# VH-VL binders against q91z69r481to671, part 6

Target 1, 191 residues: q91z69r481to671
Amino acid sequence: GRRNSHARHQDSGQVIPLIVESCIRFINLYGLQHQGIFRVSGSQVEVNDIKNSFERGENPLSDEQSNHDINSVAGVLKLYFRGLENPLFPKERFTDLISCIRIDNLYERALHIRKLLLTLPRSVLIVMRYLFAFLNHLSQYSDENMMDPYNLAICFGPTLMPVPEIQDQVSCQAHVNEIVKTIIIHHETIF

## First folded at step 23 (VH-VL)

Design z4
Fold by OpenDDE, look of step 23:
Structure z4 (fold): chain C 191 residues (1-191), chain A 122 residues (1-122), chain B 107 residues (1-107)
Amino acid sequence: as target 1 above (191 residues)
Amino acid sequence: QVQLVQSGAEVKKPGASVKVSCKASGYTFTSYWMNWVRQAPGQGLEWMGDIYPGSGNTQYDKKFQGRVTMTRDTSISTAYMELSRLRSDDTAVYYCARDEWDLQGSYGMDVWGQGTTVTVSS
Amino acid sequence: DIQMTQSPSFLSASVGDRVTITCRASQGIRDYLAWYQQKPEKAPKRLIYAASTLQSGVPSRFSGSGSGTEFTLTISSLQPEDFATYYCQQYKSWPYTFGQGTKLEIK
C-alpha cells in the first residue's frame, strides 16, 4: 500500500492550518464536481511533493494555474488529518460520540453530538466547523462527484475519528462512519 | 488469508432473475468496497458496479441500472448480486472482487472470487 | 466513460523473450491503472497497481510503467506460466473500465 506513516505536527500559529485552508480552497475551485474525490487515490509522487512543500512553509496550491491533480490534493488533505499527533476527534470523546448512534432521529443525534463537541478546545472546533462545512458543500454535488455524505464519511471517518485499539474495530468503524455522516449533514446545527 | 467464495453455477431462462452470492473471509468485510465484474464467453472484463458493505451504498454502471441490485449480509460477510430480466447476452462468468482500500484511496481489485457461471438460454 | 485500448490484442512469443503490452486511455488517468493476468477458466489476478507498483508475490520479471494516457506492462523474460490473457484497468473514475485484453500465446 501507499500509506504514509509520517506524523505531522499541528500548526498552532494559525486558526486554520495553511495546508487545510489551501487544499479546501483548491478543491472548492476545481474539484467540487470531480468524480470519486477522496475515494480515488492520488499520485503518490505528487501527494508527497505537495506535502513536502507545505512542510517547507510553502503554499504549492496558491497558483490559480496550478495543474495539480485533484485526487492528489484531496489525498494531501486526508494525509494531514491522519498525521496529526492528536486526532481531530480526540479519543477521550470516542465512547460518548459513538453512543450517539443509539439516537435514531438524526436531528436529535446532531444536538447530542453538539453538546459533546462543545467541550472541545475552540481551536479544534474552528477546524471542525471549517472542514465539515466544506464536506457538506462538497456533498451537494453528489450527483456529479458521486460522493454523498455517507461516502465522504467512509473516506474521512477513520482519519478524523480513529477507533481506539481497545475497542472493537469492526463494529466501531461503522458507527464512526454514521457519526461523521451525521455531522456532515447537520454541520450547521452542530457548529 | 483473504478469500472470496462465490455460489455455484446457474442456468436461467430469459426474463428470469439470478442472484449470485460472494462470501468473504480473512478481512473486515464491512470496510472494503466490493465490485462485481462479469465476463462473457471469449470476451473481456466488464465492471457492473460496487457496494460498500458497511453501509450498503451502491454504484451501478448505467448499462445495468434498473436490472442489477447489489446487497450484503454483514452477519455472514456475504455480498449478493441480483440481475433481473435476463437475456441471452447476460450469459457470462460473474466475479466478485474486493477493492484494495486504505485512507489514501482505492488501488484496484486485489482479491477475486472464483467466478459464477450464469447461463441464460431458452 | 474512459475507454481503455490495449495493443496488441494477440501476441505470440517464446520462453525467454522480452514482452511488452501497451494500454492507452481515452483521457488522462494519471497513475490510476492496474494490470491483471487471467489464465483459462481462472479469475483475474492483479499484477500491478498504481501503474508501476508490483503486487506482493508477483515475480520481479513483471513491471509496469507510464502515466497519463500511455501505459506499458513488461515481462523481461517470459516463463512458461506467463502465457495468459492480460488486462489493464483504470480506476480514476466510474465506471471502472478494462482494456479489451491481450492474449499472450506460445510461439
Scores: ipSAE 0.082, ipTM 0.711, lowest interface PAE 2.6, mean pLDDT 91
Fold by OpenDDE, last read:
Structure z4 (fold): chain C 191 residues (1-191), chain A 122 residues (1-122), chain B 107 residues (1-107)
Amino acid sequence: as target 1 above (191 residues)
Amino acid sequence: QVQLVQSGAEVKKPGASVKVSCKASGYTFTSYWMNWVRQAPGQGLEWMGDIYPGSGNTQYDKKFQGRVTMTRDTSISTAYMELSRLRSDDTAVYYCARDEWDLQGSYGMDVWGQGTTVTVSS
Amino acid sequence: DIQMTQSPSFLSASVGDRVTITCRASQGIRDYLAWYQQKPEKAPKRLIYAASTLQSGVPSRFSGSGSGTEFTLTISSLQPEDFATYYCQQYKSWPYTFGQGTKLEIK
């Protein structure tokens, strides 16, 4: 039932859904140095409240004086991507993306990933570019927030690039994390 | 059933090293953060650090930096904690503990090993 | 580091009593708090997480409340098996830190 609730934000004429932009903006302002961001779950109540507010067409994160839990805001962002009918990384590209792990050189890997991702719809690419630019930026504060690119990949990988049911979940998850990590690190090359 | 089974009691001399094992079962070992916590006799609980078995990434409490090494063997779903340059105040029960984890994040430690007693005596 | 302080350190009570243990954090930790029960020579057992969510399998006589810096664990009617040491723990940030413990003894 949660999959259809985010369609409203995608059709607003904005290239980037308001919920995504707002969450990322908020985190950029207040959460870049927040230890364990995206690793620690947010308050379920707060996450739902924020989500519901967005669903009502509101922007609960626009108020700079709001005392929102950073982890909850982070949770909302993850929840959004988790709730997509089609994952950000489409299943049709899964096998090809995973195959990129065989490339040892990370830069070369990034180039291959780029080739694959550039075949995606522009709307998806714009969101990806925005998200991974943010994640890269966030990772630059890893000394403070303890979230390096891999830790972030651990948190986002399953959500952004879910392993298809027909695949080995255990072995593929590690590969997914590596791919996402690579994209975080080499986002400028890829996008 | 999710279970963590630790290695047996250890007796060590000061200056020696000890390596405690924690075998996980009943869940995907590589997808959950594993913590190590110790408890000195009659004292409280002290977090030592954690490891993500999927990658081997570790985080240690500054108190143990340079003396503790956390590793894992994914083939047998086993985590290891090695503490070097042991001293008498390292005498404690050492626990491995899994973080509860889902797509939204961590909810803290939910499953604990039975503990491993490490005694450091001359 | 976030310091966790429990009160009291020792508590004597009788079967059937209502017992309350307090935990205070040195800074705001929202609801990222867990309560553990530990019996002698046993590993800690989680009772509560997210400050107020009861762990599966834990009796309903246990409850947690609080947010921010003050938290409470309540046992509505103490049972013989509840005599143990209780710990609060924050998992908002690293290092994870525990309260010093509250030993609940039979009166």
Scores: ipSAE 0.578, ipTM 0.851, lowest interface PAE 1.0, mean pLDDT 93
Fold by ESMFold2, fold request of step 24:
Structure z4 (fold): chain C 191 residues (1-191), chain A 122 residues (1-122), chain B 107 residues (1-107)
Amino acid sequence: as target 1 above (191 residues)
Amino acid sequence: QVQLVQSGAEVKKPGASVKVSCKASGYTFTSYWMNWVRQAPGQGLEWMGDIYPGSGNTQYDKKFQGRVTMTRDTSISTAYMELSRLRSDDTAVYYCARDEWDLQGSYGMDVWGQGTTVTVSS
Amino acid sequence: DIQMTQSPSFLSASVGDRVTITCRASQGIRDYLAWYQQKPEKAPKRLIYAASTLQSGVPSRFSGSGSGTEFTLTISSLQPEDFATYYCQQYKSWPYTFGQGTKLEIK
């Protein structure tokens, strides 16, 4: 079948999914200084209502007079990535990505992560680039929002790169947090 | 099954320091933010700060900045709060309390330790 | 800092009564509000979070309502074990802050 990049709720490959773009745009406009974004849980009802609206082809975040809670919009973004058929960071790459923690120099670590990520489909890389540019930008407001790259990795990383069940959850989670932090900090080198 | 067990009561003189421990069990200690809250005799509750045990990252209420240090030992699932340059108005019960947490985020403090009484007197 | 104010500070009631305790925030906190019960010489116990969500294991006679700046804890048909001090607490921003408390005693 033929792709239609004009459909607002279609995930047609080279475009950012509307729900992702809308959540990030909303946070960029209204939420950069919001304390604890991604750490404090928003209303489950509001999160589900927003997500369901997008599933119906609506965009509840498009109106500038929106009073949506920033924590709920962040929650929608988390819920989207948790709902993907495959996690944003594919499980097939988990062991290779985690092994990069052995590279102490963060710039060299970023270059190795880049090599691994370049093996992914272009559509996945486009979403990654968009998301991590946003997370880096958000972290620049950490004096106000209290969400530096490490805190963002703690709070969003488990959704983006879940530890496989057969791995030691505690030790692997610490490594996931470090890798995700590296990607937030060095996103321009990686993407 | 989730439990926070704190160290015993302390009696201190002004100018001294106290270090209170909080041992966690029944959950993954490194994955939940830990808060410290105090309560002076007959008074309300006062948040002091928190720590993420996985990283050791902390934040403190401005009232305690410079006097409080929160640490942890992940090998024994134990958080610590140290308060220095004690004054008589630091007499209080000190609680540890973990944040409730899931993949959507934190929902505030759900589990509390039993409290540690610290008495500061001449 | 967000200041939390409770009313009343003291309340006397009988077993079986319905009571309400109110809490006001100095600025909007949406539904980022928790209610705690504290018995003498015991740690606080969370009853409600997200303004109206009942903590698991808490009896259904407890309920919470409100949003923005005004919140209410309701206890229907008081039981002997409900006589305690109740605190509201906001978790919208740090520092976390608590109301002054409402002491609920047997009449």
Scores: ipSAE 0.742, ipTM 0.874, lowest interface PAE 1.5, mean pLDDT 90
Fold by OpenDDE, last read:
Structure z4 (fold): chain C 191 residues (1-191), chain A 122 residues (1-122), chain B 107 residues (1-107)
Amino acid sequence: as target 1 above (191 residues)
Amino acid sequence: QVQLVQSGAEVKKPGASVKVSCKASGYTFTSYWMNWVRQAPGQGLEWMGDIYPGSGNTQYDKKFQGRVTMTRDTSISTAYMELSRLRSDDTAVYYCARDEWDLQGSYGMDVWGQGTTVTVSS
Amino acid sequence: DIQMTQSPSFLSASVGDRVTITCRASQGIRDYLAWYQQKPEKAPKRLIYAASTLQSGVPSRFSGSGSGTEFTLTISSLQPEDFATYYCQQYKSWPYTFGQGTKLEIK
């Protein structure tokens, strides 16, 4: 999976980047029931326009104009995480996180994942908590949007927790998806 | 090169079941959604459903729900579509088709199998 | 379900002609539209995706336009190998749906 070398969207004074907060807020308002959210790619042109607007210090999603394509807004959110120099889930935790899949009891698995994630910088943890709370909430509308926790994990897994090159991409990707799914479902326990 | 190769033609009686296979090559089978589409003789294309081979998650068109089962064998990169309680109007060419996919999402079907003819006749 | 309606169902043209096929969606689908070419006893081949993006390897005489509910496929100068059936397809929502098809025949 190719990553974009885009500049990190850093908002001074905000723990959660404006682009992340704004996209999630927008989706919460207008896109929770949107079928195929995060699975459908969205408009590339619109995604870039929104992204560029944020890079200019603007918030194109602040106005209650629902004229933006939900898939495009979702695309912007994914693109942000995809474009990070360091993935949201650090490579240093990859092996340990993947090993949690061996724990059959999902609650126990969540506790182990929690232990691992709490070692991360607070800034990263806050973003994770915010994101996965949103994803969990979004999954509650799976009857409408067709995006259950696993489907969402499929869409976000490679971006949030990319498989290191030295690892088996095929087998590890499935495990990544399971880990991300577990985090979505058990986000309150983990964070 | 990305390729989908389907099983051979089938002839079935009404009430029977048919299982069509689709072997994928040239890409990571478990990382792309696979669609099934059919086409009755002289008719248009009809989407039946899709499966994510990495997990086995499926989504079916309501028209086929209860009669269609999509599965996969990841060890041989093969997707299967089984249609039960066959009727004469199920006579069609059945296609597997991959969704174009990247980290941003799906862009629709890009690669198709050659098709499998299923004939249902008394 | 999103209904896709193509027009015309049948079209007769000559080599060198400019040909236009239209596709209408029952609701807005943005640019989540693909065009396919199908020759007899062959699988469909994607020509255009995202309404206007030409598939790699497809001749430049093919082009797609439109957004929302109305879309067009254009062949600028018809070639002998272009006589086939063409389908539009939306992939905005499930179930994916296709137009009825347009059969392009030699005049």
Scores: ipSAE 0.579, ipTM 0.849, lowest interface PAE 1.0, mean pLDDT 93

Design z4
Fold by ESMFold2, fold request of step 24:
Structure z4 (fold): chain C 191 residues (1-191), chain A 122 residues (1-122), chain B 107 residues (1-107)
Amino acid sequence: as target 1 above (191 residues)
Amino acid sequence: QVQLVQSGAEVKKPGASVKVSCKASGYTFTSYWMNWVRQAPGQGLEWMGDIYPGSGNTQYDKKFQGRVTMTRDTSISTAYMELSRLRSDDTAVYYCARDEWDLQGSYGMDVWGQGTTVTVSS
Amino acid sequence: DIQMTQSPSFLSASVGDRVTITCRASQGIRDYLAWYQQKPEKAPKRLIYAASTLQSGVPSRFSGSGSGTEFTLTISSLQPEDFATYYCQQYKSWPYTFGQGTKLEIK
């Protein structure tokens, strides 16, 4: 239907979901050097507890004396993106996005990915920019945390850009990982 | 039925190299980290390193750095571990073991190969 | 590296007994702990992960508990097939490390 912006909002000023922002800030403070972040699975009990707190309107990650497991906070972030009705990378763009793998020059590939992503709603792009700037920053600690851009793409890519059920899961998954890696590395060109 | 099948026993002399294979079936080989673990006769278990078959990226325990090379051939779903400059205390059973994995992450090693006995003797 | 220490190294017990094996980590590993059973000339078999989660297909007489630095594997009523060597293993960080093992033998 029709949208009347000034009639539909008490303007919060927030575009990035609090759960996403809070998880990323927590990891930036305490988790950049954490071995295997996004690779090692955190406690499902702790992940669900944190998620449920956010759903109640609380922020369990806001206090400095919180000692949540970094793997659990990373798991909350994964769970959030996996739970979206529409994946962060929309399925209607899937075929076009993975076709960019045919472009061998990584800078040229990044420019084509940018062109595809610019057709998305601004609110989605802002979340993507925030997330991928964080993933790039995290990967700069890979000598300590063991998580270079490709490892991060492996661990998070399937959640961010799920392969449609009709497609070959194995070959498409490899392409998804390469595209997500490209976006992590070249996030400043893309966003 | 997830299965890891390893190559047969090897007898080597000190200073030689050995290459053990681990063929995976029943799952997507390129999507799960593969570990190598050894066990000397009558001794405990010792992690040597891992490889992600999708990329070929490796990490090694410092004890083996410079002597171990882990590789794979994705066309035949096979991981390899090569240990060079063998010594008598490298006599052990060598296991491949897959990390359990889902979208939330890894839960440690769930499936092991049957083991490959490597004997280093003069 | 995180060192894992098991107690006891050797244990003799009868069928039907309740057995407890303990494992201590040199630093906190939260619940990133697995238990393995190994019979002679065979690969280890995972019994427990996440300190207390039973692997599918493992009998309910096996249970795990603990967190942080202290962990316990319990076998509530020993069966003949349970005589084996048991290892704890941390997977919080690399390298993965194992306890030295507990050999459980029949009296």
Scores: ipSAE 0.765, ipTM 0.883, lowest interface PAE 1.2, mean pLDDT 91
Fold by ESMFold2, look of step 23:
Structure z4 (fold): chain C 191 residues (1-191), chain A 122 residues (1-122), chain B 107 residues (1-107)
Amino acid sequence: as target 1 above (191 residues)
Amino acid sequence: QVQLVQSGAEVKKPGASVKVSCKASGYTFTSYWMNWVRQAPGQGLEWMGDIYPGSGNTQYDKKFQGRVTMTRDTSISTAYMELSRLRSDDTAVYYCARDEWDLQGSYGMDVWGQGTTVTVSS
Amino acid sequence: DIQMTQSPSFLSASVGDRVTITCRASQGIRDYLAWYQQKPEKAPKRLIYAASTLQSGVPSRFSGSGSGTEFTLTISSLQPEDFATYYCQQYKSWPYTFGQGTKLEIK
């Protein structure tokens, strides 16, 4: 029917938020060898300008050449995830995710993480898969960019999986970093 | 008050090793990268490497690769730098320096230890 | 490695003078530049980072400018405590590298 044809032309919405997709695409094009990406802080002015442009419905990171600092684009991505009302890794799953650190076999650990993550909404899983595939890809350039999976976990983990306020921040943070590192390394098994 | 306090001066013979300590206070030691920088007499500053105390992960400038080892003891908030097979041109003041850091990232070195003089002589 | 070249190496000036020290990077470092002050037998003290951001507690007579490959530290009116050696340092990439220093002495 007619309605089915019309629905094909009117598919709605972004499954991956435009700001996330645009930052990752920009980094894939221009930033894979950028030393210290996600570790070195970019310009706060540029980060805020880019973020505000996306909030107005613009895309300042489009295919046309822009002279944005890679550290600032990485900062926009961090700021986006830090600003979510509900963190990418929900706090109600925190204890279960952290407990996976006790599994020494890395493949078995990945399978248990997968089991926990499959209970999340599909839209969240799609963003996770996209982000962690990118972080794994970025880590393949660690000889040039200095950002292996562990360094990426240190720099991004606290934003993605915040430690609940009632928990010991220092000891739990080390476990968060290890879990995030595991997900970066074993993203194909997990997602 | 954020503070880095280093061990005292050392005199060594060529071929020996030296281990300099850097005790941190006033901040969460395991959450900030720690750099080691040296300064030969009358010369400029030379970055040697860094360590993330939370993991013990290190990176070294290629000039020192194979001779430098950076470690830490998180129970006493102390970083260490050991330089082996010392030569006369390793005579310098050795500094630890913390990277300024927050969730957005690093802003370079903001706090320095007082320095440790290492003299290499026959 | 990114080479940092600083000029002049030595500068004589009087209290109240305006002093300018320059720093050149061998390749673009955007604004990933810091300035340090070092007095005899003391550790370096960071004055400026991000090329122009004044460290908290540093007097406003210190200012930094520049981006890319050319940078300037300015002291608008020298005080007796400003006679020291000054270093620029890039933190865009590892290894961190420093200029050779500028020794500022009393005329």
Scores: ipSAE 0.714, ipTM 0.861, lowest interface PAE 1.6, mean pLDDT 90
Fold by ESMFold2, last read:
Structure z4 (fold): chain C 191 residues (1-191), chain A 122 residues (1-122), chain B 107 residues (1-107)
Amino acid sequence: as target 1 above (191 residues)
Amino acid sequence: QVQLVQSGAEVKKPGASVKVSCKASGYTFTSYWMNWVRQAPGQGLEWMGDIYPGSGNTQYDKKFQGRVTMTRDTSISTAYMELSRLRSDDTAVYYCARDEWDLQGSYGMDVWGQGTTVTVSS
Amino acid sequence: DIQMTQSPSFLSASVGDRVTITCRASQGIRDYLAWYQQKPEKAPKRLIYAASTLQSGVPSRFSGSGSGTEFTLTISSLQPEDFATYYCQQYKSWPYTFGQGTKLEIK
């Protein structure tokens, strides 16, 4: 069978899953000004077709075809992170991360978030750094794509940092959005 | 069951303001974008803008920018649309409609309120 | 803004007829298209989204097809309760925009 669908990042021992790297590269090339990226759901057929191609060891985004819908590529990225057995932000860190809301100074808040994230495995941090650098860059085009850091947090945050079942989903969701927004804005301080 | 229930009909004079309410039930109000759409008598449908109730963030169609304000009260799951400096051609039925939403994103408007008739006359 | 144009504006048909309504977008919208039914004095009701996906609870006699700039709504066997005005609507980008409507009269 086909088990080598993901190319390794060039960096020493630092591996970004091929599907993540390919989606982000495609969006950086063609999608920075795309209205409503991550908010509008792409075609489920196209999202599944792209995902299945990666699972077969193909890379449909490497052919540089501009006919893929940006919403579908964004949807593949969301589907990848939603499908992880362990969320990108582990549930055992949820309470500590959310508690950072109590820190009013945003720079100090970022430093405390960094302290918590540095306890995570290096492989997770590499993916986080790559993803949040991209989300920050994307948000710089918000006057055209309508996706400022808060909108990106609303649309992607629940996938990246799901609220644990034991906690109040509604009250915690606003705090998740604020923390994810903080990470997007202050990604260089945090990572 | 998902429902959007709007406030009753309004009669206003030119130059006044109107504030229409839309009470949501049967779903998590703060997690779905809410749209406002109007329909003049015998006419088609016109999108006015939306709000994300979780944050209060809004966007408005350019035709209404400067005259429309969309707000919400999350404690009673209610969205509001206020239109100021009313003119006779603002006479219309005003609808709230939520965007269908899941973790993959939005799929357009799936549930509509019953509509609120606003009549602007001398 | 993306303009949506429907044809025909008015349609008269008998119970049991197959009815087709078309909708054209001023630019490509892939499959980001919904169809609504509106009865007199009532709010619109979504029938179809993603061009061809039937809304839950909508009768199977309704179907949608098309992509890009040209779309159709089909009622395979017209029923008396299908008397209404039908609108297409794009949701690819903001502002959301609607076709001008097709009023379907039952003979």
Scores: ipSAE 0.766, ipTM 0.879, lowest interface PAE 1.2, mean pLDDT 91
Fold by OpenDDE, fold request of step 24:
Structure z4 (fold): chain C 191 residues (1-191), chain A 122 residues (1-122), chain B 107 residues (1-107)
Amino acid sequence: as target 1 above (191 residues)
Amino acid sequence: QVQLVQSGAEVKKPGASVKVSCKASGYTFTSYWMNWVRQAPGQGLEWMGDIYPGSGNTQYDKKFQGRVTMTRDTSISTAYMELSRLRSDDTAVYYCARDEWDLQGSYGMDVWGQGTTVTVSS
Amino acid sequence: DIQMTQSPSFLSASVGDRVTITCRASQGIRDYLAWYQQKPEKAPKRLIYAASTLQSGVPSRFSGSGSGTEFTLTISSLQPEDFATYYCQQYKSWPYTFGQGTKLEIK
């Protein structure tokens, strides 16, 4: 439905897609302490404007004097991952990843997740490493931004790791969030 | 249809606790943030906090921190708000309210319970 | 906390009138603003969200505008059922905060 291949062509030749790098850079500079970041939806108009700018080969977030809404920038980042033809976490790994929830020890869980993720293409792993390092860093400001690892996982889980249609959406979503939370917390172990 | 049905009116003494319930139906209870908002007689609306039923994660307004506890029972799609050490100025109608939510984020409270009147009197 | 201030607190109008209620935020909240209608002994009902998006099922005579710190709710032609109290609310950051309300009464 909302999958778009334009982002893939725009980011050709870069290890980290420009839109991802730019959004994360911008948030790191101006949004780490922003309350409700990624939970509050951005302005749809502004989100689309920024997205369209990137699709035109521009970088609307490169100007430090720009007054973009942090929630909109956050929205652009989520929209990018949401728009991938193949989710960042491929559906083929869904069942195996979800099964890791049965591992009670979080460190052991992280090791199992690592084993599964290392089977993915290097290009995907690089983006994952970059994203989850950022999310972990962002979560360190949870006292200010009110976004702990689980809250961030709630916001990103459905986007990064969509529940396949054949699966129970209700029961699996909680597990997805838990897996994403685990990855945020243990990103150094996993990547 | 999305609906929130709250428990009945409560009368409490100062120093006591009250626990209000909010039963959700018509949507996936565990996937939407639930807010609690109160309104003193003849006064405006005051946000108390919220809970994510899927995990039980809570956020409280600083004003109520240490005195409010929000919980949920996912098996019956019911949220609870408990307020302790009640005083007269806690007399109010208490509402549960769902956040509108999609993959891009929250859009504020779209569905409200009918409210629960809590009276604190000696 | 973000303070929300409505004006006026009380408003008298007649059926058919154009009514405007304003809401001011103590700091920029972009368009993260909702408007609610509350009738006596009833729960609030959301009319507008994202400052200007009409809630499904709400009559088109209601409209919202504004961004940043100044917002307005407009009723183009007041109907008998519109006499109520109206609240603005920001959801940009926690805690969510409401205006003090505007009571719209029949003249």
Scores: ipSAE 0.600, ipTM 0.857, lowest interface PAE 1.0, mean pLDDT 93

